# Designs tried in a protein design chat: VH-VL binders against Protein mesh. Part 5

Target 1, 209 residues: Protein mesh, of Bombyx mori (Silk moth) (h9jiq1r811to1019)
Amino acid sequence: GVAGIFGDPHIVTFDDLQYTFNGKGEYVLVRVDHSQLKLDVQGRFEQVPRNIHGAVNATHLTSVVAASNNSQTIEVRLRPQHAQWRYRLDVFANGKRVYFDRTALRVQYFPGVTVYQPMYVLNQSEIVVMFSSGAGLEVVENRGFMTARVYLPWTFMNQTRGLFGNWSLDVNDDFTRPDGTLASVDLNNFQSAHRDFAQHWQLTDREQR

## First folded at step 1 (VH-VL)

Design Fm39 (framework fv_ficlatuzumab)
Fold by ESMFold2-Fast, scan of step 1:
Structure Fm39 (fold): chain C 209 residues (1-209), chain A 123 residues (1-123), chain B 107 residues (1-107)
Amino acid sequence: as target 1 above (209 residues)
Amino acid sequence: QVQLVQPGAEVKKPGTSVKLSCKASGYTFTGYYMHWVRQAPGQGLEWIGEINPNSGGTNYNQKFQGRATLTVDKSTSTAYMELSSLRSEDTAVYYCARGEDYDILTEYYFDYWGQGTLLTVSS
Amino acid sequence: DIVMTQSPDSLAMSLGERVTLNCKASQDISNYVSWYQQKPGQSPKLLIYWASTRESGVPDRFSGSGSATDFTLTISSVQAEDVADYHCQQYNSYPYTFGQGTKLEIK
């Protein structure tokens, strides 16, 4: 299954539920914590930079950090908006920057995870993260905006929690809070998704990777 | 103070090889690509290739593929360009130039240049 | 290979005049162009990168503009110390290529 975050941001869950999210800070996108399967994918959302019309009341994805069974923690980070960059994604493995040399195969191997940088395409930066557990993460930057997709094999079905929902093939349980209760979300009210569901998945400083 | 120091001149016979040096100082040698560019008398600049001093990985202009070899010695912060099978048309000033920081992977501008080595190939 | 063509080959200007140097790429290179100044007997010096971004320490009379295939280096008020060859370079694709250069002279 696939779930992702796009644009201003819009989220598509593993059950194909779509909703708009505009929270700030660090959030759990996907969490799996079972004896044989571990996955933690977190996203950071910041205020969209001020334009000539003043501050915009919207957020965008600026960082995704992920770890799975016995793996290094991989972070993919959008480069600062105030600077002009051709390639706009930075990669960190356990806090150390990863360099993708134009002179080598664009693959880096780490314990439990492989990171791949596809050939540069004009106005697009891309990083693919492949965990030994079978989980995959794809991060794409286009024209200064970052999107992310999480790809999971069937072994993760009915195990996921977080903003990307419970992958149960039943959209009705996708708004499950950390305490196991179901949120009542008005999809036509952006604030409802945040207040009733997403803010409950916001991370404290102690919980961030 | 960033400096790239190159020998002033080298004279070689046709058919031989030359190994030109470029000694870097004033910055972290392994943090920046090193490029080699030549300029024949009265002509424009021609890119030869680049090397990542940290990994030793190289990319060459196809015109020099197989004749040029770029290497580095990290212990002395020195980059080298070896050019084989020299011909009279290889007579040129050879520059080393510092490329982009790895933090700006795709910025290929050259912010600091060596003073150049004049290679003369004559019988 | 991407061919970079500069024009004119040489230009003589009076002090204080606005000078425009042109650089044309044989195919779309977006903004991946740099400009270098080279005085006689010296190595090139970076002036502009990313088509229009001025390198630190370069006087504000130098500016770059253009995109895709047509690029311009402008000196708003030419001074005696600006006498040099000016080279444009593309870094959109391998091999990186330079124009043939434009020689700027003072009348």
Scores: ipSAE 0.005, ipTM 0.496, lowest interface PAE 12.2, mean pLDDT 84

Design Fm47 (framework fv_ficlatuzumab)
Fold by ESMFold2-Fast, scan of step 1:
Structure Fm47 (fold): chain C 209 residues (1-209), chain A 119 residues (1-119), chain B 107 residues (1-107)
Amino acid sequence: as target 1 above (209 residues)
Amino acid sequence: QVQLVQPGAEVKKPGTSVKLSCKASGYTFTGYYMHWVRQAPGQGLEWIGEINPNSGGTNYNQKFQGRATLTVDKSTSTAYMELSSLRSEDTAVYYCARDFYGEYYFDYWGQGTLLTVSS
Amino acid sequence: DIVMTQSPDSLAMSLGERVTLNCKASQDISNYVSWYQQKPGQSPKLLIYWASTRESGVPDRFSGSGSATDFTLTISSVQAEDVADYHCQQYNSYPYTFGQGTKLEIK
């Protein structure tokens, strides 16, 4: 299955539920914590500068941090306020910046994870992260906006938690809070999704990777 | 060999404008951003702005917005910075410097042009 | 604007001594820091980029470290040719900003 975050931002869960998200700070996108299968994917959302698209108090994805089954922690980070035609994604492995040789394969190998920078596309930046657990992360930046997708094999079905939902094949339980309670969300009211569900998946400084 | 060639000096009166040049050679001009940085006598470095020679797109330090204009001539691999409404405080060495597309650090610098603004 | 503050403003060292130059950012800039060496009457020259990566051709006695707000440039064994002003720069956000510089002299 596939879940992701894109646009203004919209979230699409593993069960194909779609909702609007406008939180600020660090959030759990996907978490799996079982004895033999672990995955943690976190996203950071920051305020969009007011001079961009006339937006005031809107937020956008600026960083995704992921680790699975004792892998190195990979962060893909949006470079702030740089021109749209430049490559705008930076990669960190356990806090150290990763460099891609433009004359080589554009692949870097780390314990438990492989990171790939696809061939250059005009005005687009892209990073693909492939964990030995089978989990995948794709991050794309286009015109200053970051999109992230998480790809999981069937072995993760019904084991996920976070903003991307339970992956139970039932959209009605995707708004499950960390304590296991189900939020009642009005999809026609984006404040409802944040207040009743998303804010409960916000991380404190100690919980961030 | 990478070279960024700038004229040695310019003298201008307050209220006038100046257009400084930076002639690039030894690399693909459109593959690198060109930056302009100044240094007043005995002071630190101050970033003025950047230009993408491929697209003509620019970004400026807000302090110089409206006074500085960056342009390029792709046919001669030359970058230009025009600074208007000159004041004595604009007396400084003005450098051009290149940065590799997507990397942001300034790996080669011109020798600098000393601009003196005096009445 | 991000303010970059270098310390000390100047220092004098004996040949062969280890020297550390400090650079502080007013906010988190991750590792978007470069260090430049500027000898009297010359243009700045790139020494270190991305906080810790040494530019090609720079002697291995130069090293950079740090992240977030605190950065250091270290010269493991200072040589006479190292007499210069050293500048740190952030390129995390526009406008790019430099520290005021640290002047290194030999005793």
Scores: ipSAE 0.006, ipTM 0.493, lowest interface PAE 10.8, mean pLDDT 83

Design Lg14 (framework fv_latikafusp)
Fold by ESMFold2-Fast, scan of step 1:
Structure Lg14 (fold): chain C 209 residues (1-209), chain A 120 residues (1-120), chain B 108 residues (1-108)
Amino acid sequence: as target 1 above (209 residues)
Amino acid sequence: EVQLVESGGSVVRPGGSLRLSCAASGFTFDDYGMSWVRQVPGKGLEWVSGINWNGGSTRYADAVKGRFTISRDSAKNSLYLQMNSLRAEDTALYYCARGYTYGRFGMDVWGQGTLVTVSS
Amino acid sequence: SYELTQPPSVSVSPGQTARITCSGDALPKKYAYWYQQKPGQAPVLVISEDSKRPSGIPERFSGSSSGTMATLTISGAQVEDEADYYCYSTDSSGNHVVFGGGTKLTVL
């Protein structure tokens, strides 16, 4: 299955529940703590610049950090908009910048994880992260906006936690907080979704990668 | 330069309502989450409520959930606490403080407080 | 309900080191903050994020955290340091933000 975050931002859970997110700071997108797979994927959201016409109190995804059992921690960061003539995504492995040979080699191997830069797609930057555990992460940038998708084997259904839901095949329990309680969310009200559910998955400084 | 000024504290009857205000100046209000903290005279500090930078996220202490509502108004650089169904145990000095996120929840600027007394 | 535990009082002589402790199950993962409150005054942040000293706070104030315990240390305590001290942190979920019960520091 797949879950992701895209747009301004809009989240789609593993159960295909869709909701609007407007949080600021670092959040748990998904966690898996299973004997065969451990995964932690975090997203950083920053305020959209105030001078954008029509934008009010909006945030956007600027970084995704992912780690799995026995893997290096991979971070994919959004580059400034003025970097249009080059890829707009920067990659770090355990805090060290990853360099891709744009003509010869687009694959880099690290303990527990492989990172690759797919071939050019018009007006898009893309990084794919493949963990030896079976988890996958796809990060795409288009016109200065960053999206992320997480891919998990079906064997881990009902074992996810975080903003991407619990993957129970029932959208009614996707708003599960870290303490295991269910949030009552009005999907037409972004404040309800954020206040009653999403903010509970915000990370403290000690937990940020 | 940076300043928080609370107002609205009063004597109210049990079951009554009261709205507290906090005027912020000297900093960009919309860059900060805000908190309300109370203190019964002679007792310790108790965190009451917090609101993030854009008002999209609010939290409440268990003692006030369902009775108090925190809100903010960016145009007025103001923070509010609407208190309903007031009880004798809500009698306290109420402080407005700058700071509240779940990643960085420390408060670095405090007002002088406004006294709320709930008496029969 | 989550709780941070502090001793109710600590007494030291001028020039001695005062140590105020704060215990909580979430402190291994969550930052602790320390506030000083003098009689009739609003609280003042004296230590941020376990060990950071805010601008304007005397160097005699320091903080540390190890396991489930955070400690505020005042090296060479002065009479002016007499105050109530509160630790402040969150539970593991970040949902419950709480103050400790407070410690009255007496410098006699």
Scores: ipSAE 0.000, ipTM 0.454, lowest interface PAE 15.3, mean pLDDT 82

Design Lg18 (from Lg2 with heavy chain G99E P100L G104S Y107P; framework fv_latikafusp)
Fold by ESMFold2-Fast, scan of step 1:
Structure Lg18 (fold): chain C 209 residues (1-209), chain A 121 residues (1-121), chain B 108 residues (1-108)
Amino acid sequence: as target 1 above (209 residues)
Amino acid sequence: EVQLVESGGSVVRPGGSLRLSCAASGFTFDDYGMSWVRQVPGKGLEWVSGINWNGGSTRYADAVKGRFTISRDSAKNSLYLQMNSLRAEDTALYYCARELYSSSWYPFDYWGQGTLVTVSS
Amino acid sequence: SYELTQPPSVSVSPGQTARITCSGDALPKKYAYWYQQKPGQAPVLVISEDSKRPSGIPERFSGSSSGTMATLTISGAQVEDEADYYCYSTDSSGNHVVFGGGTKLTVL
């Protein structure tokens, strides 16, 4: 199955529930802590610029950090816009910059994870992260906006937690907080998703560093 | 120019009821969650209740759950706290506080001056 | 119920560093905030999200958090810093806001 963050941003869970999110800071997108399968994917959201008539209180994805089954930790980070640069995603492995050859070295191997940089097409920057556990992460940047998808084998079903839901095949329990309680979320009101659910999955600086 | 003005504080007997109001101005009221925080004179701060921006979600401290009801009225830019079955330990200065929009948890960026509630037999 | 524990009082001489601690089991995963309250006044946010200083707050104020303890530090404390200081966070569920008991800072 697949879950991800797109556009405004909006989130699509593994159970195919869609909701709008505008939290600021670092959040657990998906976590799996089963005996044989461990996965932690975190996203960083930063505030969008204010408009000419006042504040726009919305955020956008700027970084995704992932690790699975004691793999090396991979971070994909949105690069600030620069006139000379068309490719806008930077990759870090355990905090060290990853460099890709335009030809033969588009694939980089690390303990427990492989990172692939596809060819730059359609004005899209892209990174694919493949964990030996079977988990996958795809990050795409288009026109300065970053999107991310997490791909999981069916063995992870009903084992996930975080903003991407619990993958129980029932959308009614996707707003489960870390303590196991269900949030009451009004899907027609984007602020309710953050106040009632997503803020409970926010991480401190200590959990990111 | 953000202003929060509380009113409704009074002296009431144990078991009585009281409704507090908070008039908000200087900002778009419907963009913010709101809370009530109380303080016994000379003592510390205690969070009482919170309501999200559209009124669809409410939260209460255990000490007041089942007795107090928080609500808001977008047309009047006002926050309310209905207090029932009042006890001596509810005696406090009650503050209206605004939550910072897009911040992670309940940081309050603006507070009113408070309204005093005294529960006395 | 969940509590944030602060010392009831801290005393320093002018120019000395004041440190006010806040302990709670949820602090490893939840941000701490710090409020200053002077007599007869509403609280003022002095530190946001563990360590961020709001606009207008003097540079001598800083915050940090490690494990179950958050710390407010006032480097070179001044007489005007005399106040009650409250830490603030949520419980582990995130459903309840919790204030510490407050610390009265005395600067001689």
Scores: ipSAE 0.000, ipTM 0.431, lowest interface PAE 15.9, mean pLDDT 81

Design Lg2 (framework fv_latikafusp)
Fold by ESMFold2-Fast, scan of step 1:
Structure Lg2 (fold): chain C 209 residues (1-209), chain A 121 residues (1-121), chain B 108 residues (1-108)
Amino acid sequence: as target 1 above (209 residues)
Amino acid sequence: EVQLVESGGSVVRPGGSLRLSCAASGFTFDDYGMSWVRQVPGKGLEWVSGINWNGGSTRYADAVKGRFTISRDSAKNSLYLQMNSLRAEDTALYYCARGPYSSGWYYFDYWGQGTLVTVSS
Amino acid sequence: SYELTQPPSVSVSPGQTARITCSGDALPKKYAYWYQQKPGQAPVLVISEDSKRPSGIPERFSGSSSGTMATLTISGAQVEDEADYYCYSTDSSGNHVVFGGGTKLTVL
């Protein structure tokens, strides 16, 4: 299954529930904490800068950090330069920047994880992260906006937690807080989704990767 | 310079209501979360409520949950605390405080001078 | 319910080192913050994130954290340091934030 965060931030859970997200800071996108399966994917959200056409009061994804069973920690980060760069994603493995050869094979192998940079498509940058556990992460930047998708084999079904839901095949329990309680969310009120559910998955100082 | 100015404190009877205001200046209000912290005269500090940068997330201390409502108004650079069903135990100096993060409750870098609320029969 | 525990009072002589402790179950995972409050004044942040001294705070103030205990240390305490000191932190869930009960520091 697949879950992700897209555009003006909208989240689609593993159970295919869609809701609006406008948090700032670092959040758990998906976590699996089982003795046989470990996955932690975190996203960082920052306010969209004020531009010459006026103020904006919205957030956007600027970084995704992921780790799985016996793997190095991979971070994919939106490049801080404005419209100056053709390719706008930087990759870090355990804090060290990753460089890709411009030959036909654009792949780097690390313990427990493989990182692939597909060929550049006009106005689009892309990184694919493939964990030995079977988990996948796809990060795409298009014209300054970053999106992320997490791909999980059926082995992870009913073991996920976080903003991407619990993948129980029942959308009614996707708004599960870290303490295991269910949030009552009014989908017609974006503040309800954030206040009653999403903010509870915000990372504390000592939990940030 | 950063400045937070509280107002609205008064003497009220038990069961009454009050609305406190905090006027913020010297910084971009919408970038910061905000909190209310109270102090009973001669006693310690107690966190009351917090609101994040865009108003989408609020938190309340158990002692005030269901009776107090925190809100903010970006157009007026102002923070509010609506206090209903006031009790004698709510008598305190109420401080407005700024959080340096998008959330308003992790810690406070600037404080106002406080506004006194007295609940007395 | 989650609590941060501080001693109610600490007394030192001028020039002596004062140590104020703060105990809480979430401190191994959460930062501690320290506030100084003098009579009739608003609190002032003196230590952030366990050990970071904000600009304008004298070098004699320092902080540390180990396990479930955070400590505020004032090396060479001065009479002007007489105040109430409060620790502040979140619980393990991040849903509750609390101040310690406060410690009255006397420098005599």
Scores: ipSAE 0.006, ipTM 0.462, lowest interface PAE 13.4, mean pLDDT 82

Design Lg26 (framework fv_latikafusp)
Fold by ESMFold2-Fast, scan of step 1:
Structure Lg26 (fold): chain C 209 residues (1-209), chain A 125 residues (1-125), chain B 108 residues (1-108)
Amino acid sequence: as target 1 above (209 residues)
Amino acid sequence: EVQLVESGGSVVRPGGSLRLSCAASGFTFDDYGMSWVRQVPGKGLEWVSGINWNGGSTRYADAVKGRFTISRDSAKNSLYLQMNSLRAEDTALYYCARETYTYSDSGTYYYFDYWGQGTLVTVSS
Amino acid sequence: SYELTQPPSVSVSPGQTARITCSGDALPKKYAYWYQQKPGQAPVLVISEDSKRPSGIPERFSGSSSGTMATLTISGAQVEDEADYYCYSTDSSGNHVVFGGGTKLTVL
């Protein structure tokens, strides 16, 4: 199964439900707490200035932090300065910056996780994170906007929680809050999605990785 | 290869309605905002309307606000412009254009990188 | 209402430098972009973000911006550069996009 965050941003859940998200701060994108698999993927969102989209509260993804059972914590951050850098994603493993050189191997091995930087494409940056648990994360930056996808083995169906939904194959229960209650969301009103559902997955300082 | 193909342009009487379509191919449609830009033959370019990547935000030039509605359909990779209460001054070639953007610490900046060939709308009595 | 103001026409001889100006109140805070349009064709982006030249655009094209004025410069203008040129930017809010009135460049 695949879930992700795209564009301005919009979220596509593991059940293929699509909705608009404009929260600021750090949020749980997906959490898996199975007896033999743990996964925590968090996203940081910062405000986008008013532009042709016109949304004063619009946000964009600027960082993704992921950890699985017995793994290093991997963070992928968007570099803020487009014009001065050809490659605009930075990678951190347990808070230490990871360096990829075009003249060296583009694969880095860490306890429980492998990080790969594919060949550079003009105006696009990409990082692939593969956990020994089978969970995967792809982060792509294009024109200064970060997109992230999470790939999970089918065996973890109906085990997920967070902004990416519960992966029950029924879109009607994807808006489940941390306390287990189901939010009523008006998909034609992006403020409803935030107020009634997404803000409940916002992280406090103590919960951030 | 990015392609934008407009259709729907026709001759219509003042007060009439018309729907324009733009078929997009060669890129991930839902990653981009889209705009309609018009041009009276022999005259300058005028931005008409814009829509963000998911259709949740729309913007209109003052000249068309309340009369035109922009929309998109991700399943069909298509952009639409519903034009109501048409006036003689709406006569123009209508271009479909893809928005692109750059990011810097000073903000995001949007502009058009690909354009269709246009579809002609003539409002005539 | 916010406007971008351009001269209606500019004429130069082949090999001379052409300068096309664009004035607007939001330009101190917003990037200017330049589009070239030849008869019967869709516009082509020739300068992005005040001064960046897209791939495939000849090196003789350059741009600059200072205060409320952006300038497109064509060094050593060629006959093939004869076209209408439009500046483009957003208003101060960033919600509306605006084209200048266009400048007809004649190279003769």
Scores: ipSAE 0.000, ipTM 0.428, lowest interface PAE 13.6, mean pLDDT 81

Design Lg30 (framework fv_latikafusp)
Fold by ESMFold2-Fast, scan of step 1:
Structure Lg30 (fold): chain C 209 residues (1-209), chain A 122 residues (1-122), chain B 108 residues (1-108)
Amino acid sequence: as target 1 above (209 residues)
Amino acid sequence: EVQLVESGGSVVRPGGSLRLSCAASGFTFDDYGMSWVRQVPGKGLEWVSGINWNGGSTRYADAVKGRFTISRDSAKNSLYLQMNSLRAEDTALYYCARDYEYTGSYTYFDYWGQGTLVTVSS
Amino acid sequence: SYELTQPPSVSVSPGQTARITCSGDALPKKYAYWYQQKPGQAPVLVISEDSKRPSGIPERFSGSSSGTMATLTISGAQVEDEADYYCYSTDSSGNHVVFGGGTKLTVL
């Protein structure tokens, strides 16, 4: 199964529920805390750059941080436009910058995780993160906008929590808060998803990877 | 790990010239913009000049525009500041700084050298 | 002639919260950054992009920005936090970078 975050931002859960939210800060996109399977994927949302007319109150995805069973923590970070001419996404492993051989394989191996930079495509940057647990993360930057998808094997079904929802094949339980209660979200009111659901998955400084 | 080492500071007379150098190590030099920031001893910080990752774009503070020239040499992992028509007010400790982003809302300096002192006096 | 304005000094007792402000007309649209400088040493980045804390910076440091005002907050200030603090941002064009005048923090 697949869940992801796209655009301005739109979230698609593992159960294929789509909703918008406009939170600022660090949020749990998906968490699995099972005795044999661990996964934590966090997203950072920041105000759209303040030098763009009419965009001062909008937010966008600027970083995704992920870790799984016995793995190093991988961060994929959006570079600002003027620095992006040939480098649009930065990658960090346990806080240290990762450099790819741009003339050769483009694969880096770390404990519990492999990071791959695909061949360059004009106006698009991409990083693929493959965990030994079977979880996958794909981050794509296109025209200054960052998107992320999380790929999970069936082993994680009914074990996910966070903004990407429960993977139960029932959209009615996707707005489950950390305390286990169901949020009443009005999809016709764009503020409802943030106020009643997404803000409850916001991380404190101590919880950020 | 990241190191920036400045050199070239000395005493010069008003109207003179001086070239500062900064040797960078511990990172991929071509991935970053670079800047010069100065500080009069006991006073505040003042940005002087910046250059992008490939040297194709440069910026200058109004106080030095037309007198100073920033440049870089990727083969030597080095940053330079050519200072001409020096004035007494150019007296300062000059820091080399790594500019994570060259321009715009995300421009900031994440690593600094220890500085090199320039004194302009008669 | 764009300026970032800081108070020249702030004093707190150990364990108290220190707040250092930075005012600038472009701050509603431009990020603020904070640097710590101890005597005889190069500046150290303590907060990036309004509120991000770099690796290695103690969690007691935090930042925020609202309207024309950015604030550096040190919760439970310690004696080792004594330093000059500078805010940093760009003007409205993004082509000029500017430091505030600096704030001397005293912890006694």
Scores: ipSAE 0.000, ipTM 0.419, lowest interface PAE 13.2, mean pLDDT 81

Design Lg38 (from Lg2 with heavy chain G99D P100S S102E S103E W105Y Y106W Y110L; framework fv_latikafusp)
Fold by ESMFold2-Fast, scan of step 1:
Structure Lg38 (fold): chain C 209 residues (1-209), chain A 121 residues (1-121), chain B 108 residues (1-108)
Amino acid sequence: as target 1 above (209 residues)
Amino acid sequence: EVQLVESGGSVVRPGGSLRLSCAASGFTFDDYGMSWVRQVPGKGLEWVSGINWNGGSTRYADAVKGRFTISRDSAKNSLYLQMNSLRAEDTALYYCARDSYEEGYWYFDLWGQGTLVTVSS
Amino acid sequence: SYELTQPPSVSVSPGQTARITCSGDALPKKYAYWYQQKPGQAPVLVISEDSKRPSGIPERFSGSSSGTMATLTISGAQVEDEADYYCYSTDSSGNHVVFGGGTKLTVL
């Protein structure tokens, strides 16, 4: 299964439910806390700068942080507007910048996780994160906008929670809050999705990077 | 041959102006950010200014902000530094440097030989 | 303002190990780079990303970083290693580049 955050932004859950997301701050995108399988993927959303989009009250993805069973924590961060180079994604492993061999296949191995930087093509920056648990994260930047996809094998089915929903093959339980209650969301009202569901997955200051 | 060649260094009086040029060859100039780094004779290195790959973003050290302007002409493979309101402390060898390419690395992987600027009465 | 601090000079005899330190508050989170500069020449990168040795740099050069301190080590220093050495990093934001004050290595 696959879930992701895209565009303006909007979210597509593991059950293929789509909804609009306008949150600011850091949120749990997906969490798995099973005894033998652990995964935590967090996303940071910031206000879109006026000189990029022209809008002042829109948000966009600027960072994704992920960790799984016995792995280092990998962060993929959108490079600032004043970045020197065409490539616009930075990678950190346990808080330190990740090196890629510029003369070979651009792969780095860490405990529990492998990170791959595909070649820069078509004005598109990309990072692929592959956990030993089988979980995968793909981050793409195009024209200053960042998107992320999370790929999970069948062993994660019925174990997910967060903005990407419960992977139960039933879209009706995707709006489950951290306390286990179901949010009543009007998909034609984007304020409803945020107020009644998404904001409850926002991380506290103690949990933010 | 991959190289950077600086020119324009001269003796100027305090308060004067000077424009430095750097000619790049042997690589795709418009794929790289570029920087100016200076060195007072016998002293250490000091980063002065940087410009991104397409010229849309510039950065300056506090010591030169408001006085120096970095620019580039990618069609001519050239980098420039316009220096205004020059002071004695701006006396230095000025290097043109290429910023490392692509992901997350901001260090200099190619340097010119430098052009000497002397600010003296 | 953010600074990288180096000793002004280090002296060793030929064949001894030289250690040059670089201190800065952002170094726990940011890579350190090391440049070698010989008289009349432009700087040459000798260590990238804390500990990586670029192609063509002798294996006697190594680097490490721990906490707020990065160290350049030259094992079995040779007379031709006599030069000024500069550490280099970015500030905490990653938006500004900073050189250390430089260390003059004397091999005598």
Scores: ipSAE 0.011, ipTM 0.472, lowest interface PAE 9.0, mean pLDDT 84

